# Ledger of designs, part 22: VHH binders against Mucin-19 (Muc19)

Target 1, 175 residues: Mucin-19 (Muc19), of Mus musculus (Mouse) (q6pze0r851to1025)
Amino acid sequence: STCHVYGEGHFRTFDGESYSFDGLCQYTFLEDYCGQENGTFRILIESVPCCENGLTCSRKVIVTFQDQNIILQDGKVTAVQTAESTDCRERSANLYSIHTVGLYLIVKLLNGIILIWDKYTKVSVILDPSWQNKVCGLCGNNNGDLKDDFTTRHSSVAAGALEFANSWKTSQECS
Below, E stands for the ipSAE of ESMFold2; O stands for the ipSAE of OpenDDE; V2 stands for 0.75 times the mean of E and O plus 0.25 times the DockQ between their complexes.

## First folded at step 10 (VHH; framework vhh_7b18_3)

Design j06 (from i01 with S56T; at its last look DockQ between E and O 0.95; V2 from the best seeds 0.00; counts 0 for: pae E 6.0 > 2)
Fold by OpenDDE, look of step 10:
Structure j06 (fold): chain B 175 residues (1-175), chain A 120 residues (1-120)
Amino acid sequence: as target 1 above (175 residues)
Amino acid sequence: QVQLVETGGGLVQPGGSLRLSCAASGFDFSSNDMGWARQVPGKGLEWVSYITSGSTTKYQDSVKGRFTISRDNAKSTVYLQMNSLKPEDTAVYYCAAGEYLWDSSGFDYWGQGTQVTVSS
């Protein structure tokens, strides 16, 4: 199943729900162990506005996976190791791979998650079937039920896209 | 049903300009990547330009600096502005669409094409 965002905040969840949201904060796009602090991965997104007209020009993506922090920004990818380790480059090579195919930068994680970025506003995540009903965030819960895609960080179902998206802010101080 | 309808082709002198339009219907235009390809009779299909749903663009080297691709999601239309046209630009130009442009095979939908002829 595939989730994606593009343009000025147009989302399609794994279960096929479409909604629009254009916030300026950092949001949880996708994570596991919903509501808990010890997930195995987290994908965060931020909209980068254009200086000229205030439209969304790009999206910053931050992927946390084990001891790796992968940042997609300004058409480039940067990887930072968060844990002290010898031979960090070899370890990183085993945890993820990066590919450029056509217009897209592709990040493949060892856990089977694939991130696709057009180096601008389009961000997609592909999950294999094993991730069914094991994720949450702006991409929804991937449980095959479109009716509960707006499940918030608090395990409630929001009435609208704004409430839903706001619940997935990484910081509630951001408005 | 999916439709891609090209317009704007025709006969033009070398150094002239044309603006192609492709009106799309029958699919979610805004979420799809769009592109243009061209074909000379007896030759293979050549990609000209791509634009993703995230507005990333790519051009064939032979048209860089002369052609500009753009899209209007509100009108479900993709455009190809062709300036400084050369005789070697003569071809049938096809509009194409796909969810992701991995390569030239990434397009799922095709128009019927519009003839562009550059001749003195």
Scores: ipSAE 0.735, ipTM 0.887, lowest interface PAE 0.7, mean pLDDT 92
Fold by ESMFold2, look of step 10:
Structure j06 (fold): chain B 175 residues (1-175), chain A 120 residues (1-120)
Amino acid sequence: as target 1 above (175 residues)
Amino acid sequence: QVQLVETGGGLVQPGGSLRLSCAASGFDFSSNDMGWARQVPGKGLEWVSYITSGSTTKYQDSVKGRFTISRDNAKSTVYLQMNSLKPEDTAVYYCAAGEYLWDSSGFDYWGQGTQVTVSS
């Protein structure tokens, strides 16, 4: 199953719902926390404007997976450990892999999630079938049911895309 | 029915310019990557340029700096501006579309082609 966003915030959820949302803040694209603290990853997105009118020239993508932050920005990918540690432990690259194929930069996570970025505004995520009904965010819940694809951060079903998408904003200070 | 229609080909002198257009219908143009390929006489098909639905572009080295790909999602049209044309650019140029451009096998739709001839 695939979710994507491109251009000025044109989304298609895992279950096939299409909507437009042009927010300029940081939002949860998808995560497996979904109101719990036992999650394993988050993927956040934010639009990077090139003009005052809010036109999107690129997107920044932040992937939190275990103790790693993987940042897609400005045409490149950077991985950074999320916490300072006196242990200075070395991490194996087998937790994720990074590839460039044709137009796309691809991040494959060990947990079966594939992130695809055209280094500009198009961001896509492909999930293994094992993630069915286990995710939430702007990509919907991946349960095969379009009726509840607009499930907000607070587990209610929004009437429209604006209420749904704004519930996934990560910071109140933005906007 | 999906349809890709190329226009703008023709005969041009070396150093000249042409602009190819590809009008698309029958699919969601805005969400698809678009590209141009060419069939050079006596050789296989080669890719010229791509543009994603997110507007990222790529060019083969031999045309970089001379060719510019662009798209107009409102008109469902992709363009290839070809400047400083050389005799080796002579080919049939094909428009192509697909959801993801991993390689040439990622294109789901192809046009019929338009001839570009660069000669004195």
Scores: ipSAE 0.049, ipTM 0.517, lowest interface PAE 6.0, mean pLDDT 81
ESMFold2 (binder alone), look of step 10: mean pLDDT 82; pTM 0.831

Design j07 (from i01 with S31D; at its last look DockQ between E and O 0.06; V2 from the best seeds 0.00; counts 0 for: pae E 21.8 > 2, placed apart)
Fold by OpenDDE, look of step 10:
Order: sequence, then C-alpha cells, then structure tokens
Structure j07 (fold): chain B 175 residues (1-175), chain A 120 residues (1-120)
Amino acid sequence: as target 1 above (175 residues)
Amino acid sequence: QVQLVETGGGLVQPGGSLRLSCAASGFDFSDNDMGWARQVPGKGLEWVSYITSGSSTKYQDSVKGRFTISRDNAKSTVYLQMNSLKPEDTAVYYCAAGEYLWDSSGFDYWGQGTQVTVSS
C-alpha cells in the first residue's frame, strides 16, 4: 500500500482517503506504536514555502530509524547517527540504502519501508502487507477501512482533515 | 477510459516556436507524472522532458534552455513550450503519463502523437 503527499498538501492515505491540508508545522507522516514513545521508526514532514509567493516549493522529510536520522532537504539526503559508534558508516549501510532513479530519491529501510521523494513536494511511502494496522499519522492507520483514516494522535476519529492533521503536529505550540 | 490528446504540432521554420498541449482524461491527472517523448521514423523513442506531480522537471540535454514543460492540474493539461526550434527537432511528439517516472517504462499511458516539422 502507498501513501503520498504533493503540491499544496494533497494527501492520499494508505486506505485511499484523499484530503488537503497545508500546515506550516512539523507533522508525523508515519510512525508505529501509535500513542507510545517506544516506536521503531518515525517519518516527519515539513512544507517549505517559496520565498516569492508563499506556495509550497519543497517538502522536508526526517526519518528516524533505530540510531539513524535521515534528512531529505534541498534536493539532498543527509544521514546523522544518534548513537556513538566507531564504525557508524558500516552500521548505517546495514540499516538503510539510498538510490537515485530519475528524478526520485529512494530510501529503503531494513524494516521494509520505502520512502520516495522527487526532491520537491512529492513524498511517498510504500508499506508491505506486514504493516497492516500497525501504523498511524497523516498517512492513516492502514487497516483497510476508509471510515477511520482520520484517527488522531489521541485515538479518536476527527470530523475533518484540519482536526486530523493538527493532531499530528510534533509540537502543539506550533500554529 | 484513459485519453491523452496532443495538440499544437505543425510546420515551423528554423528558429520558430511551437506550444504543444496534452489534454488528459480518465485518470487522476494531479497524482501522475507527465512527460513528452519524440520519435523520428526509423529511430527509437527518446525522452524530451517530464514533470512530476511534485513539480520536479527534467530535460534532455539537446533541448535544455529551449524547451519548457509545465502542467495545469485544474485543466488536466501538460504543456511543452518549444523555442528556437531546429530541423533536428522534427519528430512525432507523444504525451505520456505515469504514477512514478523511474524511466521510460514508468509511463503507463500514451497519446497518439502530434507531428512537429521544422523546415525552411
């Protein structure tokens, strides 16, 4: 199943729900162990506006996976290790791989998650079937039911896209 | 049913300009990457330009600085502005669409093509 966002915040969840939201904060795009602090991965997204017209020119992505932080920004990828290691490069090579195909940068995580970025506003995440009903965030809960795709961080179903998306801010102080 | 309809082709003198349009229907235009390819009779298909749903663009080296690809999601249309045309630009131009542009195989839909002839 595939979730994606592009342009001025046009989303399609794993279950196929479409909605629009164009916030300027940082949001949880996808994570596991919803509502808990012991997740195994987290994908965050931020819209980067154009200086000229205020439209979304790009989308920053931050992937946290084990002791690795992978940042997609300004058409480039940067990896930062959070844990001290004498052989960090070798460790990173075992946890994820990065590929460039056409206009796309592809990040493949060891846990089977694939992230696709066109180096602009389009961000996609592909999950294998084993991730069914094990995720949450702006991409929904991937349980095959469109009716509960707007499940918030608080395990309630929001009435609309704005309420849903706002619940997935990484900081509630951001408005 | 999916349709891609190219318009704007024709005969033009060297140094002239043409603007191709491709009207799309039958699929979610805004979610798809769009592109242009061209083919000379007896030769293989070559990519000219493409644009992702996220507005990322790419051009063949031979057309850089002369051609510009753009899209209008509201009209489900992709455009190719061709300036400073050369005789070697003569070909049938095809509009193509796909969810992800990995390579030429990434496009799932194709138009019937429009003839562009650059000649004095």
Scores: ipSAE 0.770, ipTM 0.894, lowest interface PAE 0.6, mean pLDDT 92
Fold by ESMFold2, look of step 10:
Structure j07 (fold): chain B 175 residues (1-175), chain A 120 residues (1-120)
Amino acid sequence: as target 1 above (175 residues)
Amino acid sequence: QVQLVETGGGLVQPGGSLRLSCAASGFDFSDNDMGWARQVPGKGLEWVSYITSGSSTKYQDSVKGRFTISRDNAKSTVYLQMNSLKPEDTAVYYCAAGEYLWDSSGFDYWGQGTQVTVSS
């Protein structure tokens, strides 16, 4: 299943719902926490405006997966570990891989998530089938039912895209 | 204190080749997008090609298949290989650096330029 966003915030959810939302804050694109404390990853997005007209020129993508933060910004990817203490022994694990195909940058996570970025405004996420009914965020819940695709962070079903999308803002201080 | 220094320009015959180099200093080269623009005689400045910090490339339609941009982050240098040159490619070529690649307003630093002349 595939979710994407492009342009001025034109989304298509995993279950096929299309909507537009052009917020300028940071939002949860996809996560498995879904109101619980035991999640394993988050994918956050931000629109990056053009200086001359304020329209979206790019998107910044932040992936938190286990002890890794992977940042897609300004046409490049960086990764840093979130742990402040590290065992001295080598514990190298290949939790993700990064590939370039044409103008696309592809991040494959060990958990079956593939993130595709065109280094501009288009961000796509592909889930393998094991993620059915396990995710939430701007990409919807991946349960095959369009009726509840606008489920907010607070587990209510919004009547429209604006209420739904604003519930996924990550910082209360942004407006 | 940013410096962009172009080299490799000159006079060539139609169908010939040139390789331009741009040595950069005074900023974090590996974190910046780089590009080439040209001043065609009697016309304004136009973009030719750019390469992102992630090494993705884009070309003006008129140069696709003939020009190749590349970068060497260890040397802080951007290259433009120009093959099958035509008289219409005659221009002053400028190296540029910045954060926005889809229009010229996103480049904050330009070099002094190097002349490329394609004529019989």
Scores: ipSAE 0.000, ipTM 0.074, lowest interface PAE 21.8, mean pLDDT 76
ESMFold2 (binder alone), look of step 10: mean pLDDT 82; pTM 0.829

Design j08 (from i01 with Y50F; at its last look DockQ between E and O 0.90; V2 from the best seeds 0.00; counts 0 for: pae E 4.5 > 2)
Fold by OpenDDE, look of step 10:
Structure j08 (fold): chain B 175 residues (1-175), chain A 120 residues (1-120)
Amino acid sequence: as target 1 above (175 residues)
Amino acid sequence: QVQLVETGGGLVQPGGSLRLSCAASGFDFSSNDMGWARQVPGKGLEWVSFITSGSSTKYQDSVKGRFTISRDNAKSTVYLQMNSLKPEDTAVYYCAAGEYLWDSSGFDYWGQGTQVTVSS
């Protein structure tokens, strides 16, 4: 199943729900162990405006997986290892791989998650079937039911896209 | 049903300009990547230009600086502005669409093509 965002905040969830949201904060695009602090991965997204008129020119993506932080920004990929790992470079090679194919930068995580970025506004995540009903965020809960795709961080179903998306802000101080 | 309809082709003199249009229907245009390819009789298909749903663009080296690809999601149309045309640009131009343009196999849909002839 595939989730993606593109353009001025057009989303399609894993279960096929389409909605639009144009927020300027940082949001949880996808994570596991919803509502808990001991997840195994987290994908965050931010819209990057290119001008003062509010047009989105790119998206910044931050992937946290194990002791690795992978940042997609300005058409490039950077990886930062957290201080807990002493053998940083060798371990990172086994946890993820990066590929450039055509216009796309592809990050493949060891846990079967694939992230695809066109180096601009299009971000896609592909999950294998084993991730069914094990994720949450702006991509939805991947449970095969479109009616509950707007499940918020608080485990409620939002009435609309704005409420849903706002619940997935990484900081409630951002408006 | 999916349809891609190319227009704007024709005969033009060297140094002239043409603007191709591709009107799409039958699929979610805004979420798909779009592109143009061309084929000379007796030769293989050559990619010309791509534009992702995220507005990333790519051009064949032979057309860089002369051709510009753009899209209008509201009209479900992709365009190819061709300037400074050369006889070597003579070909049938095809519009194509796909979810991801990672390679030449990434396109799922194709138009019937429009003839572009550059000749004095």
Scores: ipSAE 0.817, ipTM 0.909, lowest interface PAE 0.6, mean pLDDT 92
Fold by ESMFold2, look of step 10:
Structure j08 (fold): chain B 175 residues (1-175), chain A 120 residues (1-120)
Amino acid sequence: as target 1 above (175 residues)
Amino acid sequence: QVQLVETGGGLVQPGGSLRLSCAASGFDFSSNDMGWARQVPGKGLEWVSFITSGSSTKYQDSVKGRFTISRDNAKSTVYLQMNSLKPEDTAVYYCAAGEYLWDSSGFDYWGQGTQVTVSS
């Protein structure tokens, strides 16, 4: 299953719901926490405006997976270890891989999640089938039911995309 | 019915410029990657330039700095501005579209082509 965002905030969820949301904050694209403390990963996104045009020029993507922060920004991918580790030689060798294919930068995580970025505004996530009914965020819940794809951070179903998307904002201080 | 209609081809002198347009209909243009390929006499089909639905661009090395691809989602149109044209740019230029442009073989839809001839 695939979720993507492109351009000025045009989303398609894992279950096929399309909506537009042009927020300027940082939002949860996808996570398995879903209102609890026992998750294993988060993928956060934020729009980066052009200085020249005022439109979205790119997106910054932050992936938290195990003790790694993987940051997609400015056409580059960097990894920053967030926890103390004693095994530097084996720390990230098998946790994720980074590939460039055609126009795309691809990050494959050990947990069956594939992140695809065109180094600009298009961000896509492909999920291994094992993630059915286990995720939440701007990409929806991946349960095959379009009717509840607008499930908010607080587990209620929003009437529209604006309420739904704003519930996935990661900071209250942003607009 | 999916249609990709190229316009703007023609005869041009070396060093000249030409702008190709490709009007798209019958599919979700905004969510598709777009591109230009060309059929060069004696060389077969080769990619020229791609632009993703996210507006990221890529160019074949031989056209970098001379060609510019752009898209207008409101008009469902992709453009190829071709400057400093050389006789080796002579080809039939095809507009193409696909969900992901992994390489030149990722196109789902093709246009009919427009002839570009660079000669005196």
Scores: ipSAE 0.197, ipTM 0.609, lowest interface PAE 4.5, mean pLDDT 83
ESMFold2 (binder alone), look of step 10: mean pLDDT 82; pTM 0.825

## First folded at step 11 (VHH)

Design k01 (from i01, 16 letters changed; framework vhh_7ubx_2; at its last look DockQ between E and O 0.40; V2 from the best seeds 0.00; counts 0 for: pae E 7.4 > 2, unsure alone 61.9 < 65)
Fold by OpenDDE, look of step 11:
Structure k01 (fold): chain B 175 residues (1-175), chain A 120 residues (1-120)
Amino acid sequence: as target 1 above (175 residues)
Amino acid sequence: QVQLVESGGGLVQPGGSLRLSCAASGFDFSSNDMTWVRQAPGKGPEWIAYITSGSSTKRDDSTKGRFTISRDNAKNTLYLQMTSLKPEDTALYYCAAGEYLWDSSGFDYRGPGTQVTVSS
């Protein structure tokens, strides 16, 4: 299953729900924490108004996976080990791979998640079937039911896109 | 069904101008980012310009001063204004939609292309 965001905040969830939201904060695009203390990965997105007109022309993506922090920004990918990691760079080689296909940067994680970035506004995530009903965020919960795609951070179903998206802000102080 | 049809190509002399058009159908054009790419004989596809649904643009440095990407959402049409054309600009030009995943060539869904030939 595949989730997309593109343009000025057009989303398509894993289950196929489409909605629009153009916030200026940082949002949880996809994670497996889902209200639990323990998780294994988190993908955050931020709109970047890098054009003179102030409109969104790119998206910054931050992938946290184990002791790796992968940042997609300014047309490039950078990976930084978290402070908790005491192991050398060799550990990173087996956790993810980076590929360039045409315009796209592709990040493949060991956990079966593929992230595709066109270096601008389009971000796609492809999940292995093993992730069915195990994720949450702006991409939805990937359970095959469109009716509950707007499941919020608080495990309620939002009535609309704005409420849904706002619930996935990484900081509630941001508006 | 997604359809993209490029037009406006042709034979021009160096220093000339062309305006390419891409007619889009079968998807929500106004909500999608669009791109122009080109492929010259014996070369791989080359990215030229990107335009968001909100008409923010990014362009490759090699053509940035000469080529302008724009869109008309009311007409579901993407444009590429080319000026000061050079022989090196000779290629098949494609438009691509951003709604779908990349294909085997590394680009989103694209049309059959329009030929641009710059020659004295």
Scores: ipSAE 0.074, ipTM 0.527, lowest interface PAE 3.5, mean pLDDT 88
Fold by ESMFold2, look of step 11:
Structure k01 (fold): chain B 175 residues (1-175), chain A 120 residues (1-120)
Amino acid sequence: as target 1 above (175 residues)
Amino acid sequence: QVQLVESGGGLVQPGGSLRLSCAASGFDFSSNDMTWVRQAPGKGPEWIAYITSGSSTKRDDSTKGRFTISRDNAKNTLYLQMTSLKPEDTALYYCAAGEYLWDSSGFDYRGPGTQVTVSS
C-alpha cells in the first residue's frame, strides 16, 4: 500500500482516496497510536511555503521511531536519539537505512515502513501488508474501505477533507 | 503496464530548438503530475521541470526560462519545448509520472529517454 502527498497538498490515501488540503501547520501523516498509548511510530509532516507566495516550496518530515527522531528537511536527513538512548553505541543503522536513488531519498525503517522523499514537495510511504488496519492519520486507515478513510483523530468519520485533515493537526495553537 | 516513451531528441546546433514528447500509457495520465529529468554524460540526474495534473508548473532556474513544460491530456502526452539550446544541454532526457515514480522492482519508474546533442 502507498500513500503520498505532493504539490499544494494533494493526498492519496492507502485505500485510494484522493483529496486536497494545504494547511500550514504540522499534521500526523501516519501513526500506529490511533488514540492509544501503545504505538511504535509517528510520521509528521509540514508544508514549507515559499517566502513571497502561497505555493509550497518544500516539505518537512519528522519520524519518531523507537529511540530515533529522524528529520527530513532542506534536502537532507538528520537523526537524533531520544534522551533515554545516551549510551555510546553506534546503533542507528540497525533501526533504519537511508538510500539515494536518482532524485529521491529513501528511508527504510526496521518495521517495514519505507519513506520516500523527492527532497521537494512529494512524500510517499509504502507499507508492508502487515500494517493493514493498524494505522491512521492523513493517509487513512489502510483497511480497504473508502467510506471511513476520513476517520478523525477522535475516531469519528468526517464528512469532508477539511474537518478530517484539521483533526490531525498536532498543535492546537497553530491556526 | 505503465509505459513512458520519449521522442524528439537528436543533433542540433547551438541556438536551435527541439520539442521533446513523452507518450504515456497504462495509467491515468490526466490525474498524474509529470516531470522531465536529464542526465548528462558523467553527471548525476538533474531535475528540469515539473507540471501538476492541474497544469501548474515549476522549473529549475538552470535553464533560465529557455525550457517550457506542457501537457496534452487528450493525447496522454507530455512535452518539453527547448529553445536557445547550448552545448551544456547535451544529455539523455526522460520523463516520469508522479504517482508511479516508484515501483517494487526498482524505485525509479521512467522511460528509456531520448538523446539530445547540441554541437557545432
Scores: ipSAE 0.014, ipTM 0.303, lowest interface PAE 7.4, mean pLDDT 77
ESMFold2 (binder alone), look of step 11: mean pLDDT 75; pTM 0.746

Design k02 (from i01 with S104L; framework vhh_7b18_3; at its last look DockQ between E and O 0.84; V2 from the best seeds 0.00; counts 0 for: pae E 5.7 > 2)
Fold by ESMFold2, look of step 11:
Structure k02 (fold): chain B 175 residues (1-175), chain A 120 residues (1-120)
Amino acid sequence: as target 1 above (175 residues)
Amino acid sequence: QVQLVETGGGLVQPGGSLRLSCAASGFDFSSNDMGWARQVPGKGLEWVSYITSGSSTKYQDSVKGRFTISRDNAKSTVYLQMNSLKPEDTAVYYCAAGEYLWDLSGFDYWGQGTQVTVSS
């Protein structure tokens, strides 16, 4: 399954729902927490506007996976391990790999998630089949049912994209 | 069915300009990456330029600074503006489309090609 966003906030969910939303806050693109403490990853996105014309110039992506914090910004990938370890084997990059194919920068996580970024506005996530029914966020819930793709952070089904997408802000203070 | 139709080729003198257009139909243009390739007489097929649905662009070194790729999602059309043309730019130019650009991945769809000839 593939979810993507590009341009002025044009989304396609894992289940094939298309909508437009280009808010200026940080939003949960995809996570497996879904209201619980026992999740394993989060992928957050933030639109970076152009000063000159107000359009989206890039997207910042933050991936939290295990004790790793992987940041895609300014055409670059930065990874920081957040937990102290007792030897270098605990700090190895075996949890993920980063490489470039064509125009794309690709982050592959051990958990079967592939993040693809064109270093500009296009961000895509590919999930292996094991993630069916296990995710939530702007990418929808990956359950094969378009009727509930607009499931908000609070488990209600929104009638429109604006209510749905704004429920996935990571900070209530952003407007 | 998917169709990619190139136009805008022709004969031009060295130093001149041409603008190629590729009209697309039969697929979701705005979510697809687009590109141009060319077949130079007596040589193989080579990539010229690519543009993602996110508007990231890349150019082959030999055309960088002279060629500009762009897209108009409302018209489902991708363009290649070719300036400062040289005789070695003479080729059949092909439009291509796919969900993702890969250096080693094929695009899913290709046009029929349009001839560009640069000569005195």
Scores: ipSAE 0.126, ipTM 0.581, lowest interface PAE 5.7, mean pLDDT 82
Fold by OpenDDE, look of step 11:
Structure k02 (fold): chain B 175 residues (1-175), chain A 120 residues (1-120)
Amino acid sequence: as target 1 above (175 residues)
Amino acid sequence: QVQLVETGGGLVQPGGSLRLSCAASGFDFSSNDMGWARQVPGKGLEWVSYITSGSSTKYQDSVKGRFTISRDNAKSTVYLQMNSLKPEDTAVYYCAAGEYLWDLSGFDYWGQGTQVTVSS
């Protein structure tokens, strides 16, 4: 299953729901926490406006996976270990791989998640079947039901895209 | 039915300009990557330019600085502005679409092509 966002906030969820939302905050694109304290990964997205006209020119993506923070920004990828892993001298080798194919940067996580970025506004996530009904965020819950794709951070179903997307702000102070 | 219809081709002198258009229908244009390829008779197909649904662009080295690809999602149209045309640019130009265009194999749909001839 594939979820993607492109342009001025056009989304397609894993289950195939399409909606538009163009917020200026940081949002949970995909995670497995889903209201619980325990999770294994989180993908955050931020729109980067153009300096000239305020349109979205790019998207910043932050991937948190185990002790790794992977940042997609300014056409490049950087990886930073979290402070909690400072004692582990050994880089957890093979937690992820990075590939450049044509216009795209591809990040493959060991957990079966593939992130595809065109270095601009298009961000895609591909999940293997094992992630069915185990995720949440702007990409939906990947359970095969379009009717509940707008499941909010609070485990309710939003009536519209705006309510849905706003629920996935990483900070409610951001408007 | 998926359709890609190229227009704007023709005969032009060296140093001249053409603007190709490709009108797309039958698929979700805005979510797909679009591109242009060209073929000279008796030669292989070569990619010319890509534009992603995220507006990232790529150009073949031979056309960099001269060609500009753009898209209008509202019109479901992709364009190729061709400036400073050279005789070597003479070819049939094909519009193409795909979910992810990272090479020629990424093209899922093709137009019928439009002839571009650069000659004095």
Scores: ipSAE 0.819, ipTM 0.910, lowest interface PAE 0.6, mean pLDDT 93
ESMFold2 (binder alone), look of step 11: mean pLDDT 83; pTM 0.839

